# VHH binders against FYVE, RhoGEF and PH domain-containing protein tag-77 (tag-77): the designs that were tried, part 23

Target 1, 198 residues: FYVE, RhoGEF and PH domain-containing protein tag-77 (tag-77), of Caenorhabditis elegans (x5lx76r375to572)
Amino acid sequence: KLHYAAVEFLKVQNNYVQYLKEMAVLYPEYMERFGKRVGRDLLASHNGHENVVLQIKKIMVQILPIHEMLLKEIDKVCSNWDSRYPNMSKTIGTFADFLKCCQPFLDNKADFLNKLLQLRNEDKEFDEATYMFETEVFKRGKKGAVIQQLDQVHQNFMRYKLLMLRYSEYLIDDCDEKEKAQEAIQKLENVTQAVNQK
Key: E = the ipSAE of ESMFold2; O = the ipSAE of OpenDDE; V2 = 0.75 times the mean of E and O plus 0.25 times the DockQ between their complexes.

## First folded at step 17 (VHH; framework vhh_7zox_3)

Design v02 (from u06 with Y108H; at its last look DockQ between E and O 0.63; V2 from the best seeds 0.00; counts 0 for: pae E 5.5 > 2)
Fold by OpenDDE, look of step 17:
Structure v02 (fold): chain B 198 residues (1-198), chain A 119 residues (1-119)
Amino acid sequence: as target 1 above (198 residues)
Amino acid sequence: DVQLVESGGGLVQPGGSLRLSCVASGFTFSDYAMGWVRQAPGKGLEWVSDIHYGGDTYYADSVKGRFAISRDNAKNTLYLQMNRLKPEDTAVYYCATGWYPWEDTFDHAGQGTQVTVSS
């Protein structure tokens, strides 16, 4: 069960990194290609402002490398896993200090949502392109709204603490890793409180 | 430990209404996206609705316009108002935290409450 809990970190992080890539790279590129086919720049400025897709991209591009780095670290831990010497806590505890990188996105999430809704409402070709992206690329062919998935940043931000809590439950009470896990959990709690209070 | 306790299910005729409630404990309720999923007989889990951090709501196409999700953070309670119920809505309904489309799963779910729509 402990090993399973450790592997869950890897699975979660892999999926989350994929989401970030889809938003930072695949979605903008898809829109660009679609625009070329229809003879329009779908990522052009709208209502005198930079296209919201590009605004999201700018922030996601900053978040993605940090999470890719975490993915590599988690993968190393899992690849070298020894249940006699569990050691996920150090990686997660260290990463907790970098979670603040998500703050700019979280601060602007509501604005991004509103801008996307407005753009999709006002530009039918943009809406169609986004819809096709949602059905053909996003969620692996299942219909899913880009606007709905904007909350994945916050959800995954909060998920690390939950994963650590579950991980800690499988540790022996008097082992060194248990103490380290508790410290990591506390760090995550502090960071999450600070972010959610804004 | 995280606990989610659903209530409000029952037997109702087509066109009827039900209101589901879910009381959460063991975590900071207001910090998490909450949602409902359901499982009909012989079918897999189906996402129904989410309410995200900040209050944004989302619905499956099958329930859009008929169901309304809401939350009371002060009471740690999630709600699902179900109107114009159809036989196809018959399922066990689960309160859940954190829907992840890439995994087709959630972080936590309750034991569920049975909803039966039948004439």
Scores: ipSAE 0.461, ipTM 0.752, lowest interface PAE 1.5, mean pLDDT 92
Fold by ESMFold2, look of step 17:
Structure v02 (fold): chain B 198 residues (1-198), chain A 119 residues (1-119)
Amino acid sequence: as target 1 above (198 residues)
Amino acid sequence: DVQLVESGGGLVQPGGSLRLSCVASGFTFSDYAMGWVRQAPGKGLEWVSDIHYGGDTYYADSVKGRFAISRDNAKNTLYLQMNRLKPEDTAVYYCATGWYPWEDTFDHAGQGTQVTVSS
């Protein structure tokens, strides 16, 4: 029970780091390669502004290092795990304030969504390239997954509270780790309230 | 303690309608994407629909145009309106936290409600 709850943090964080790399690196690279094959710059400026794929890349590259560091710390906790002395709460609590690094993405998520939808409707080659990325490389759902999964930044941030609640459920009442879990949950709640005020 | 309780399933004829409900507790419902997954007899889980914290909705191709997902954050309740039901829609329907396609899973799900579409 408790070990499986702790391992969920590792699974979630590893998948999220991969998502960040896919959006920050693989998607722009795919659009460049597809564009060369069809003789188009699919990442060209649109309406006088930088292409939305590149705007997303810039933000994901800033988010990625903090999440790679958190992944490493979670991995250490899981690798040295002993259910008699559970110790995930300190790691999550320590990183809670840094997780608001997602705020620039969240502030722009609706705009990114609208710009992606607009480009896909207006540029058939952009649309086909994105579809091919979704089905051949990204593989995070079906057609439209890039747009559908833009919420992953917000969903992943909220997910830490849910994971901590589940982890805390399996802890023995009135122990030091349960107290630390409640402190981490409170920190996450405070940061969540700040993030959700958009 | 996270709880999801589904209701509204039943037996219906092809072409009929059902409305599923799911009451959530133990977490801040409005902060999370919520969805429906289903399991037909002898089959694996199939994602049906999601609704995200901002109200955006997404549907599997097999139900698009027939099903409508909605949420009432004040009542901590998720809904699935199912119209023009087909025998292929027969399944146990689970209310779940958001579906994660790279994991083919979700964080929490309820016990499910049976939907049977049969003449």
Scores: ipSAE 0.176, ipTM 0.575, lowest interface PAE 5.5, mean pLDDT 84
ESMFold2 (binder alone), look of step 17: mean pLDDT 84; pTM 0.855

Design v03 (from u06 with A33S; at its last look DockQ between E and O 0.59; V2 from the best seeds 0.00; counts 0 for: pae E 9.4 > 2)
Fold by OpenDDE, look of step 17:
Structure v03 (fold): chain B 198 residues (1-198), chain A 119 residues (1-119)
Amino acid sequence: as target 1 above (198 residues)
Amino acid sequence: DVQLVESGGGLVQPGGSLRLSCVASGFTFSDYSMGWVRQAPGKGLEWVSDIHYGGDTYYADSVKGRFAISRDNAKNTLYLQMNRLKPEDTAVYYCATGWYPWEDTFDYAGQGTQVTVSS
């Protein structure tokens, strides 16, 4: 169970990094290619503002490297896993300090959502392109909509604490890792509270 | 420990209404997206509805216009108002933390509450 909990970090982080790549790279590129086929620039400025897809891209590009780094660290921990000496807590605890990188996205999430909805409503070709992207590329289970998955950043931001809570449940009460896990959880709590209160 | 406790299920006739509640503990409820999933007899887990951090709501097509999700952060409680119930809504309903479609899973869920729609 402990090993499973550790591997869950890896799975979650892999999926999240993939999502960030999809939003930072694949979605904009898809729009560009689709636009070329229809003879339009679908990423052109809208209502005098930068296209919302590019706004999202700009922020996601900043977040992605940090999470890729975490992915590498988690992968190392999992690859060298010894249940006698579990050591995920240090990695997650250290990463907690970098979670603030998500703040710019979280601050603008509502605006991005509104802009995206508006653009899809006002531009039929953009809407169609986005729909096709969701269908062909962004196939992630039952919720395939880009607008609906904009909350993935916040969800994953908060998820680390939940993962650590579960991880901690499988640790022996008096082991060193249990103490480190508790410290990591507290650190995550402090960071998440600070971000959510803004 | 994280706990989610569902209530409000029962037997109802088609066209009837039920209101489900879920009380959460063991984590900062207000910081997390919450949702409902259901499992009908012989079928897999089905996503029903989410309410995200910030208050955005989402619904499965099968329940859109009939169900309403809401939350009371002061009470650590999640709600699901179910109107115009149909026999196909018969299932065990689970309260869950955020639904992750890319994994077809959630972080935590309760033990569930049975909803039966039958004439």
Scores: ipSAE 0.477, ipTM 0.759, lowest interface PAE 1.1, mean pLDDT 92
Fold by ESMFold2, look of step 17:
Structure v03 (fold): chain B 198 residues (1-198), chain A 119 residues (1-119)
Amino acid sequence: as target 1 above (198 residues)
Amino acid sequence: DVQLVESGGGLVQPGGSLRLSCVASGFTFSDYSMGWVRQAPGKGLEWVSDIHYGGDTYYADSVKGRFAISRDNAKNTLYLQMNRLKPEDTAVYYCATGWYPWEDTFDYAGQGTQVTVSS
């Protein structure tokens, strides 16, 4: 159970890094390629503002390297795992404050959502390209997946808290790692409270 | 410990309605997006609906317009109102948190509640 709980951090972080790449790299690239096929610049300025896809990209490229480094550190912990000496808590606790790097996205998420929906309603080729991206690149076949992905930044905070709670549940009481797990959980809680202050 | 306890399933005829409930404990319910997934006999898990921590709702195409997800943060309870039920809605319904459409996984789920739609 303890080793399984530890490797779930690797699965979650790997998927989150993929999400960041999808929004920072793959989505803008897909829109450019689709636009060339239909003779339009789908990422052109809209209503006097930089295209929302490019605004999101700029924030995500700042976040991505931090999460790639966290993935590397989690991978090291899992690759050298020994359940007699569990050691995930330090890695998560060390990076908890870095998760505030998502604050610019969180501050603007509602605005990004509204602008994305407006653009999809007003530009049928943008809407078609986004739908095709959702079905071809996400491989999930679900309309609206890009919208759901805007929530992943906040949901990632919440998911680490759940993962730490589960990991801590499998630790033996009165061990050093369990105390470090509680410290990491507290750090994640403090980060959540700080990002919820508006 | 994190716990999710579903209730409200049962046997109904096509066209009927059911309201599922899920009581949550062991975490700060209001901080988390919550959702429903279902598993029909012989099939894998199917996402049904999510409600965001901020209140926005999302639905699978197969249930859109028929199902309504809601939450009561004061009662730590997630709901699914299921109307105009069809035989293809027959499944075990799980309350879940941490379910993401792009991962087809979730961190926690309950034991499930059976919904059977038949004549």
Scores: ipSAE 0.011, ipTM 0.416, lowest interface PAE 9.4, mean pLDDT 81
ESMFold2 (binder alone), look of step 17: mean pLDDT 83; pTM 0.842

Design v04 (from u06 with T105Q; at its last look DockQ between E and O 0.58; V2 from the best seeds 0.00; counts 0 for: pae E 6.9 > 2)
Fold by ESMFold2, look of step 17:
Structure v04 (fold): chain B 198 residues (1-198), chain A 119 residues (1-119)
Amino acid sequence: as target 1 above (198 residues)
Amino acid sequence: DVQLVESGGGLVQPGGSLRLSCVASGFTFSDYAMGWVRQAPGKGLEWVSDIHYGGDTYYADSVKGRFAISRDNAKNTLYLQMNRLKPEDTAVYYCATGWYPWEDQFDYAGQGTQVTVSS
């Protein structure tokens, strides 16, 4: 059904904005509070480099506002939804080019993974604090979830085309919204190819 | 249109093996993480395994060491090699993308293939 396909955009976007807040805001704040309780600066430089948690934060605070704006626009479309006049395609198409904001994270993901693994192995208080964050705050899995979920940035970026394809499947052929859906899908494909070119 | 078509299920005795396949079409297969989920009789969906676009694999504890997920991007095909099957593995197995335990619904899933482990 067209309405449920449109609402899925809202569900996916809500979940992703929450993930971005958890990694950009909640995780660094948790590490600071835990560190103060145990007398350690868990976000101190490591091996002469800025702590990886702060490096991730810097990139994700650039991504987050774009996705908060998209969430707001998707929410407006869903709140005013009328299946006789479907209108999600313009919103997705308008934001498609801005979604490449994930590129700096993707370029550095392997480095972030290696640095997180190294720091958790070498700093037992950092490891314990991250474990506590994973179990008490970051509800996206179990031990090691922070590392395993770094792929969420890439997977969310890829999901918009899948969501548009499903939405388009329920649209009447030869209508204005179907044409706009195909245009949005093409924009998403172009951005995806640009981002995935290594 | 996006399609995921599973095959390779069947009836096997405990200790046997099966290889499931999932042929994908309508999207750029190599760009997406893919996974297997299963639904045993009278139970909810259970995550089994994922393979990410870079090749990293993940498994539920109940299948580690017995199941192996793989993909062939040239053939748009996802595989699940299932060894040392147990009666508890009896389920309909679905190929999916966008499935994670904290989400209520798939982005896309196939129609499923039945695996039955019994005499």
Scores: ipSAE 0.045, ipTM 0.510, lowest interface PAE 6.9, mean pLDDT 83
Fold by OpenDDE, look of step 17:
Structure v04 (fold): chain B 198 residues (1-198), chain A 119 residues (1-119)
Amino acid sequence: as target 1 above (198 residues)
Amino acid sequence: DVQLVESGGGLVQPGGSLRLSCVASGFTFSDYAMGWVRQAPGKGLEWVSDIHYGGDTYYADSVKGRFAISRDNAKNTLYLQMNRLKPEDTAVYYCATGWYPWEDQFDYAGQGTQVTVSS
């Protein structure tokens, strides 16, 4: 169970990194290719502002490297896993300091949502392209909407604490890792409170 | 420990209504997206509805226009108002943290509450 909990970190982080790549790279590229086919720039400025897809891209590109780094660290921990000496807590605890990298996205998420909804409503080709992206590329096992999945940043931001709570439940009481896990959880709590209260 | 406790299920006739509740504990409820999933007899888990951080709501096509999700953060409670119920809505309904389509799972879920729609 403990090993399973550790592997869950890897799975979650890998999926999240994939999402960030999809939003930072695949979605913009898809829109560009679609636009070329229909003979127009779907990523052109809208209502005098930079296209919302590109705005999202700019922020996601900043977040992605940090999470890729975490993915590598988690992978190392899992690859060298010894149930006698579990050691996920240090990695997660250290990463907690970097979670604030998500703040710019979180601050603008509502605006991105509104802009995306507006653009899809006003531009039929943009809407169609986005729909096709959702059905052909963004499925990831289930049909997902770009708008709905904008909240993945916040959900995953908060998810680390939940994963650590579960991880901690499988640790033996009074072991060193249990103490470290508690410290990591507290650190995550402090960071998440600071971000959510802004 | 994280706990989710569902209530409000029962037997109802087609066209009837039910309101499900879920009380959460063991975590900061207001910080997390919450949702409902259901499992009908012989079928897998089906996503029903989510309410995200900030209050955005989403629904499966099968329940859109009939169900309404809401939350009371002060009470750590999640709700699902189900109207115009159909036999096809018969299932065990689970309160859950955010649904992750790419993993086909949620972080935590309750024990579920049975909803039966039958004439």
Scores: ipSAE 0.533, ipTM 0.780, lowest interface PAE 1.1, mean pLDDT 92
ESMFold2 (binder alone), look of step 17: mean pLDDT 83; pTM 0.846

Design v05 (from u06 with Y32H; at its last look DockQ between E and O 0.02; V2 from the best seeds 0.00; counts 0 for: pae O 6.3 > 2, placed apart)
Fold by ESMFold2, look of step 17:
Structure v05 (fold): chain B 198 residues (1-198), chain A 119 residues (1-119)
Amino acid sequence: as target 1 above (198 residues)
Amino acid sequence: DVQLVESGGGLVQPGGSLRLSCVASGFTFSDHAMGWVRQAPGKGLEWVSDIHYGGDTYYADSVKGRFAISRDNAKNTLYLQMNRLKPEDTAVYYCATGWYPWEDTFDYAGQGTQVTVSS
């Protein structure tokens, strides 16, 4: 199952990059388009502050390039896969420290959730547009509601630890790749502890 | 190795209650979203509930208001309190991690515990 465990990284990373694009690009664009049709700026400042959808976009745009690079490296590993020389651990370990780029989002997640819920309650057209986005976009590929998806940043980071544990379980004991896998797992644990200390 | 061990299933009358438990080991339990999925006879897997980092909970429409998910991070244990049980809740219930509500796969699951609701 070693090759299937390695390929799972590719599936997970593809899904996460798509999620980041949906939140950073597709959702704001949908809200702009819907707003133009109904004569409203659905992304206008709210209660004297930048609209929460734009605040989320700004952070997701910073996260996205790092994950696009990781996706390319994972794809390279999978495309060139040779079970005699398994080599996913170096790629994951190299990117582990960069994954703390999620910290600004995680620091603000509860606030983003509350602001989204408040906007949906106070602005009928914002609420309708978000519902239509959820129906038309998030139902594609069986994705859930926007508010449920704010947890994806944290959950994706934690999922790499599980993927590495699974991958490591299929490696032969006392091999170089297993040692590298344990090093990558430790790096991910260290970043997790730093991220979760709030 | 990662292990998830479910317990607490059994036979119960309609309207009754059960509490499922899942003890986890081999990973840092408190860092991960945990969930319950179920499989009724002859059916595919159905997502039931998730609990995320920080305690946020989510439920399938079919169980909202009847089921309550919770976790005890000090004991590495996930719970599902199931109230007002219906014959339609009859299934094998699996504890899982690495599963998202929109996916039908997960990184780890337990062996499952049988819940049967019948008179």
Scores: ipSAE 0.248, ipTM 0.645, lowest interface PAE 5.1, mean pLDDT 84
Fold by OpenDDE, look of step 17:
Structure v05 (fold): chain B 198 residues (1-198), chain A 119 residues (1-119)
Amino acid sequence: as target 1 above (198 residues)
Amino acid sequence: DVQLVESGGGLVQPGGSLRLSCVASGFTFSDHAMGWVRQAPGKGLEWVSDIHYGGDTYYADSVKGRFAISRDNAKNTLYLQMNRLKPEDTAVYYCATGWYPWEDTFDYAGQGTQVTVSS
């Protein structure tokens, strides 16, 4: 069960990194190529402002490398797993210090949502392209609409603490890893509180 | 299982017309954008036309003004009216959904229907 709990980190992180790649790279590229087909720049400025897809991309591109690094570390831990010497806590505890990288996105999430909705409403070709992306790309991964998936950043932000709590439940009470896990949980809690207060 | 069955292809002289049909099954047809792609001998897949689930249409520059895409949701059928056909329109035409521009491919397509334009 402990190994299972450790592997859950890997699964969650893999899915999350995939989502970040989709938003940072695939979605913008899809829109660009779709636009090229129809002879339009679908990522052009709208209402005098930078296209919201590009705004999202800018933030996601900053977040992605950090989470890719975490993915690699989690993968190492899982690949070299020894239930006699569990060691996920150090990785997660260290990562907790970098979670603040998500703050710019979280602060602008509502604005991104509104801009996407507006753009889809005002630009039919943009709406179509986004719809095709959702139905043909996101659906392949059993994902919902782009606007709904904007919540994944916050959801995954909160998920780390939950995963650590579950992980900790399978640890022996008097082991060193249990103590480290508690420390990691506390760090995650502190970061979560700080983010939620805004 | 998703199934797309194309028909209506054939041999036609330059300047002639053909109407392609595609019958879809295995998914809610009315909720999806549909399109046509073609593959000429020795060439890769080329996008031809798309139609939005709401009815808006889009065309490649090479066929714009000559081809017309339409759909009948009640019949789960996609159409492509091809007018003023040219030899360069010779290709296998596929009804398709799930276009991936970065891979120049699609997720679902039928077996295709051959269109040959020759004098």
Scores: ipSAE 0.026, ipTM 0.343, lowest interface PAE 6.3, mean pLDDT 90
ESMFold2 (binder alone), look of step 17: mean pLDDT 82; pTM 0.832

Design v06 (from u06 with G54S; at its last look DockQ between E and O 0.51; V2 from the best seeds 0.00; counts 0 for: pae E 7.7 > 2, grease 24.22 > 24.2)
Fold by ESMFold2, look of step 17:
Structure v06 (fold): chain B 198 residues (1-198), chain A 119 residues (1-119)
Amino acid sequence: as target 1 above (198 residues)
Amino acid sequence: DVQLVESGGGLVQPGGSLRLSCVASGFTFSDYAMGWVRQAPGKGLEWVSDIHYSGDTYYADSVKGRFAISRDNAKNTLYLQMNRLKPEDTAVYYCATGWYPWEDTFDYAGQGTQVTVSS
C-alpha cells in the first residue's frame, strides 16, 4: 500500500516531465520542420505578437528544470525505499513552493487557448501541422489534444495534494513521517489556493 | 478519506437512456478533474469521459455524441447522461479523480454502478 502510494509519485512525475518536453521541445521542432517542407515559417509572429507556440515554449522551459529535479529526488526516494522509514513527505514539502512555477502559464492559459484556436483557423498549414503533430508525435489525450491539454499544467499541479493525501492515509499515526505529510499537505493547499485565485 | 459514490445504473433497453450520478467528499471537488471509466464483463478498464475544473469535456470515440458529462460544483456531484445506449455499453461504471486518461493513472474511484443494456 505505502510503497505503491510512494511509487505513484514517480509515475505521475515522469509522465508530466515527458509532457513538458513534448510541448517545450517537440512541438516547436515539429512546426519548424513542417514549415521548411512547405516553405513557411509557421512560428512567425502573429498579429504583432510572438507566435503562441513560442510563448508556451518559453514558459515550459522555465518549468521543466524544476520538475526534472523533483523527478530525480522522487526517484532517489523510491530507489532507496524502506517502508520502515518512509520519507517521501520531505521531498514533496521541499518542492511545494517551487511548484507555483506554473503560475505564468495559468495566468495566460485563456489567452494561449484563444490565440492557438485563432491561428489554427486562420492558417491552414499551421492547422495541418498541429493536427499531424497531435496524431503522429504528441499522442497525449484524444484528437485536438494540444488544445485539450492546456489544462494539464493546472491538473498535474492539483494532483500532488491528492497524492499526498493518499500517501498519508497509509502512514501510521503518531510518527514523524505523518507529521511531515500533514505539513506538506498544508503547503500544497496554500499554494493551490494562491494558484486558483487567477 | 476521499469518497466517491455512484448511482443511477440499472437495466435498460437498447436505444434507451440513463443518467449516472457521483457524489464526492473528502476533497475540494471544484479544483479537480473528474471522469468516468467502465469495465465490461471479463474486460479491463476503459476510459469513457472526463471533465476538467474549467468545465472542458472530453470523450472516448466509442461514446462521443451519445454521452454527456457534466458537474455541479455546488453539490459536489458528477453526472454522465447516457443516450442511445447499446448492448456494448453494458459495464460497471466508476467515477474517478486524480488521473489523466492518456496515462491510465487515477488515484480514486468509487464502488461503481452497474449498467445493463439488453433485450
Scores: ipSAE 0.018, ipTM 0.479, lowest interface PAE 7.7, mean pLDDT 83
Fold by OpenDDE, look of step 17:
Structure v06 (fold): chain B 198 residues (1-198), chain A 119 residues (1-119)
Amino acid sequence: as target 1 above (198 residues)
Amino acid sequence: DVQLVESGGGLVQPGGSLRLSCVASGFTFSDYAMGWVRQAPGKGLEWVSDIHYSGDTYYADSVKGRFAISRDNAKNTLYLQMNRLKPEDTAVYYCATGWYPWEDTFDYAGQGTQVTVSS
């Protein structure tokens, strides 16, 4: 169970990094290719503002390297896993200091959502392209809508604490890792409270 | 410990209405997306609806226009208003936190409440 909990970090982080790549790279590229086929630039400025897809891209590109780094660290921990000496807490605790990197996205999430909805409503080709992206590329488990998936950043932001709580439940009481896990959880709590209250 | 306790289920005729409630404890309720999933007899878990921390709501196609999800952060309570119920809505309904559509999973769920739609 403990090993399973550790592997869950890897799975979650890998999926999240994939999402960030999809939003930072695949979605913009898809729109560009689609635009070329229809003979127009779907990523052109809209209503005098930078295209919302590109705005999202800019922020995701900033977040992605940090999370890729975490992915590598988690992968190392999992690859060298010894249930006698569990050691995920240090990695997560250290990462907690970098969670604030998500703040710019969180601050603009509502605006991105509104802009995206507006653009899809006003530009039929953009809407169609986005729909096709959702069905052909951004399909995970269910028909994933881009607007719905914008909440992945916050959900994953909050998920680390939940994962640590579950991880901690499988640790033996009074072991060193249990103490470290508690410290990591507290650190995550402090960071998440600070971010959510802004 | 995280706890989710569902209530409000019962027997109702087709076309009827029910309102489910879920009381959450053991975590900062307002910080997390909450949702409902259901399991019909002989079927797997089906996502029904979720509400994010921002208040944005999402629904499965099968319940759009009939169900409404809401939350009261002051009461740590999640709601599901179900209108125009159909026999195919018969299921155990679970309150869930940490729903991740991209993984089709959740972190925590309650014990569930039975909803039966039958004439």
Scores: ipSAE 0.363, ipTM 0.704, lowest interface PAE 1.6, mean pLDDT 91
ESMFold2 (binder alone), look of step 17: mean pLDDT 82; pTM 0.833

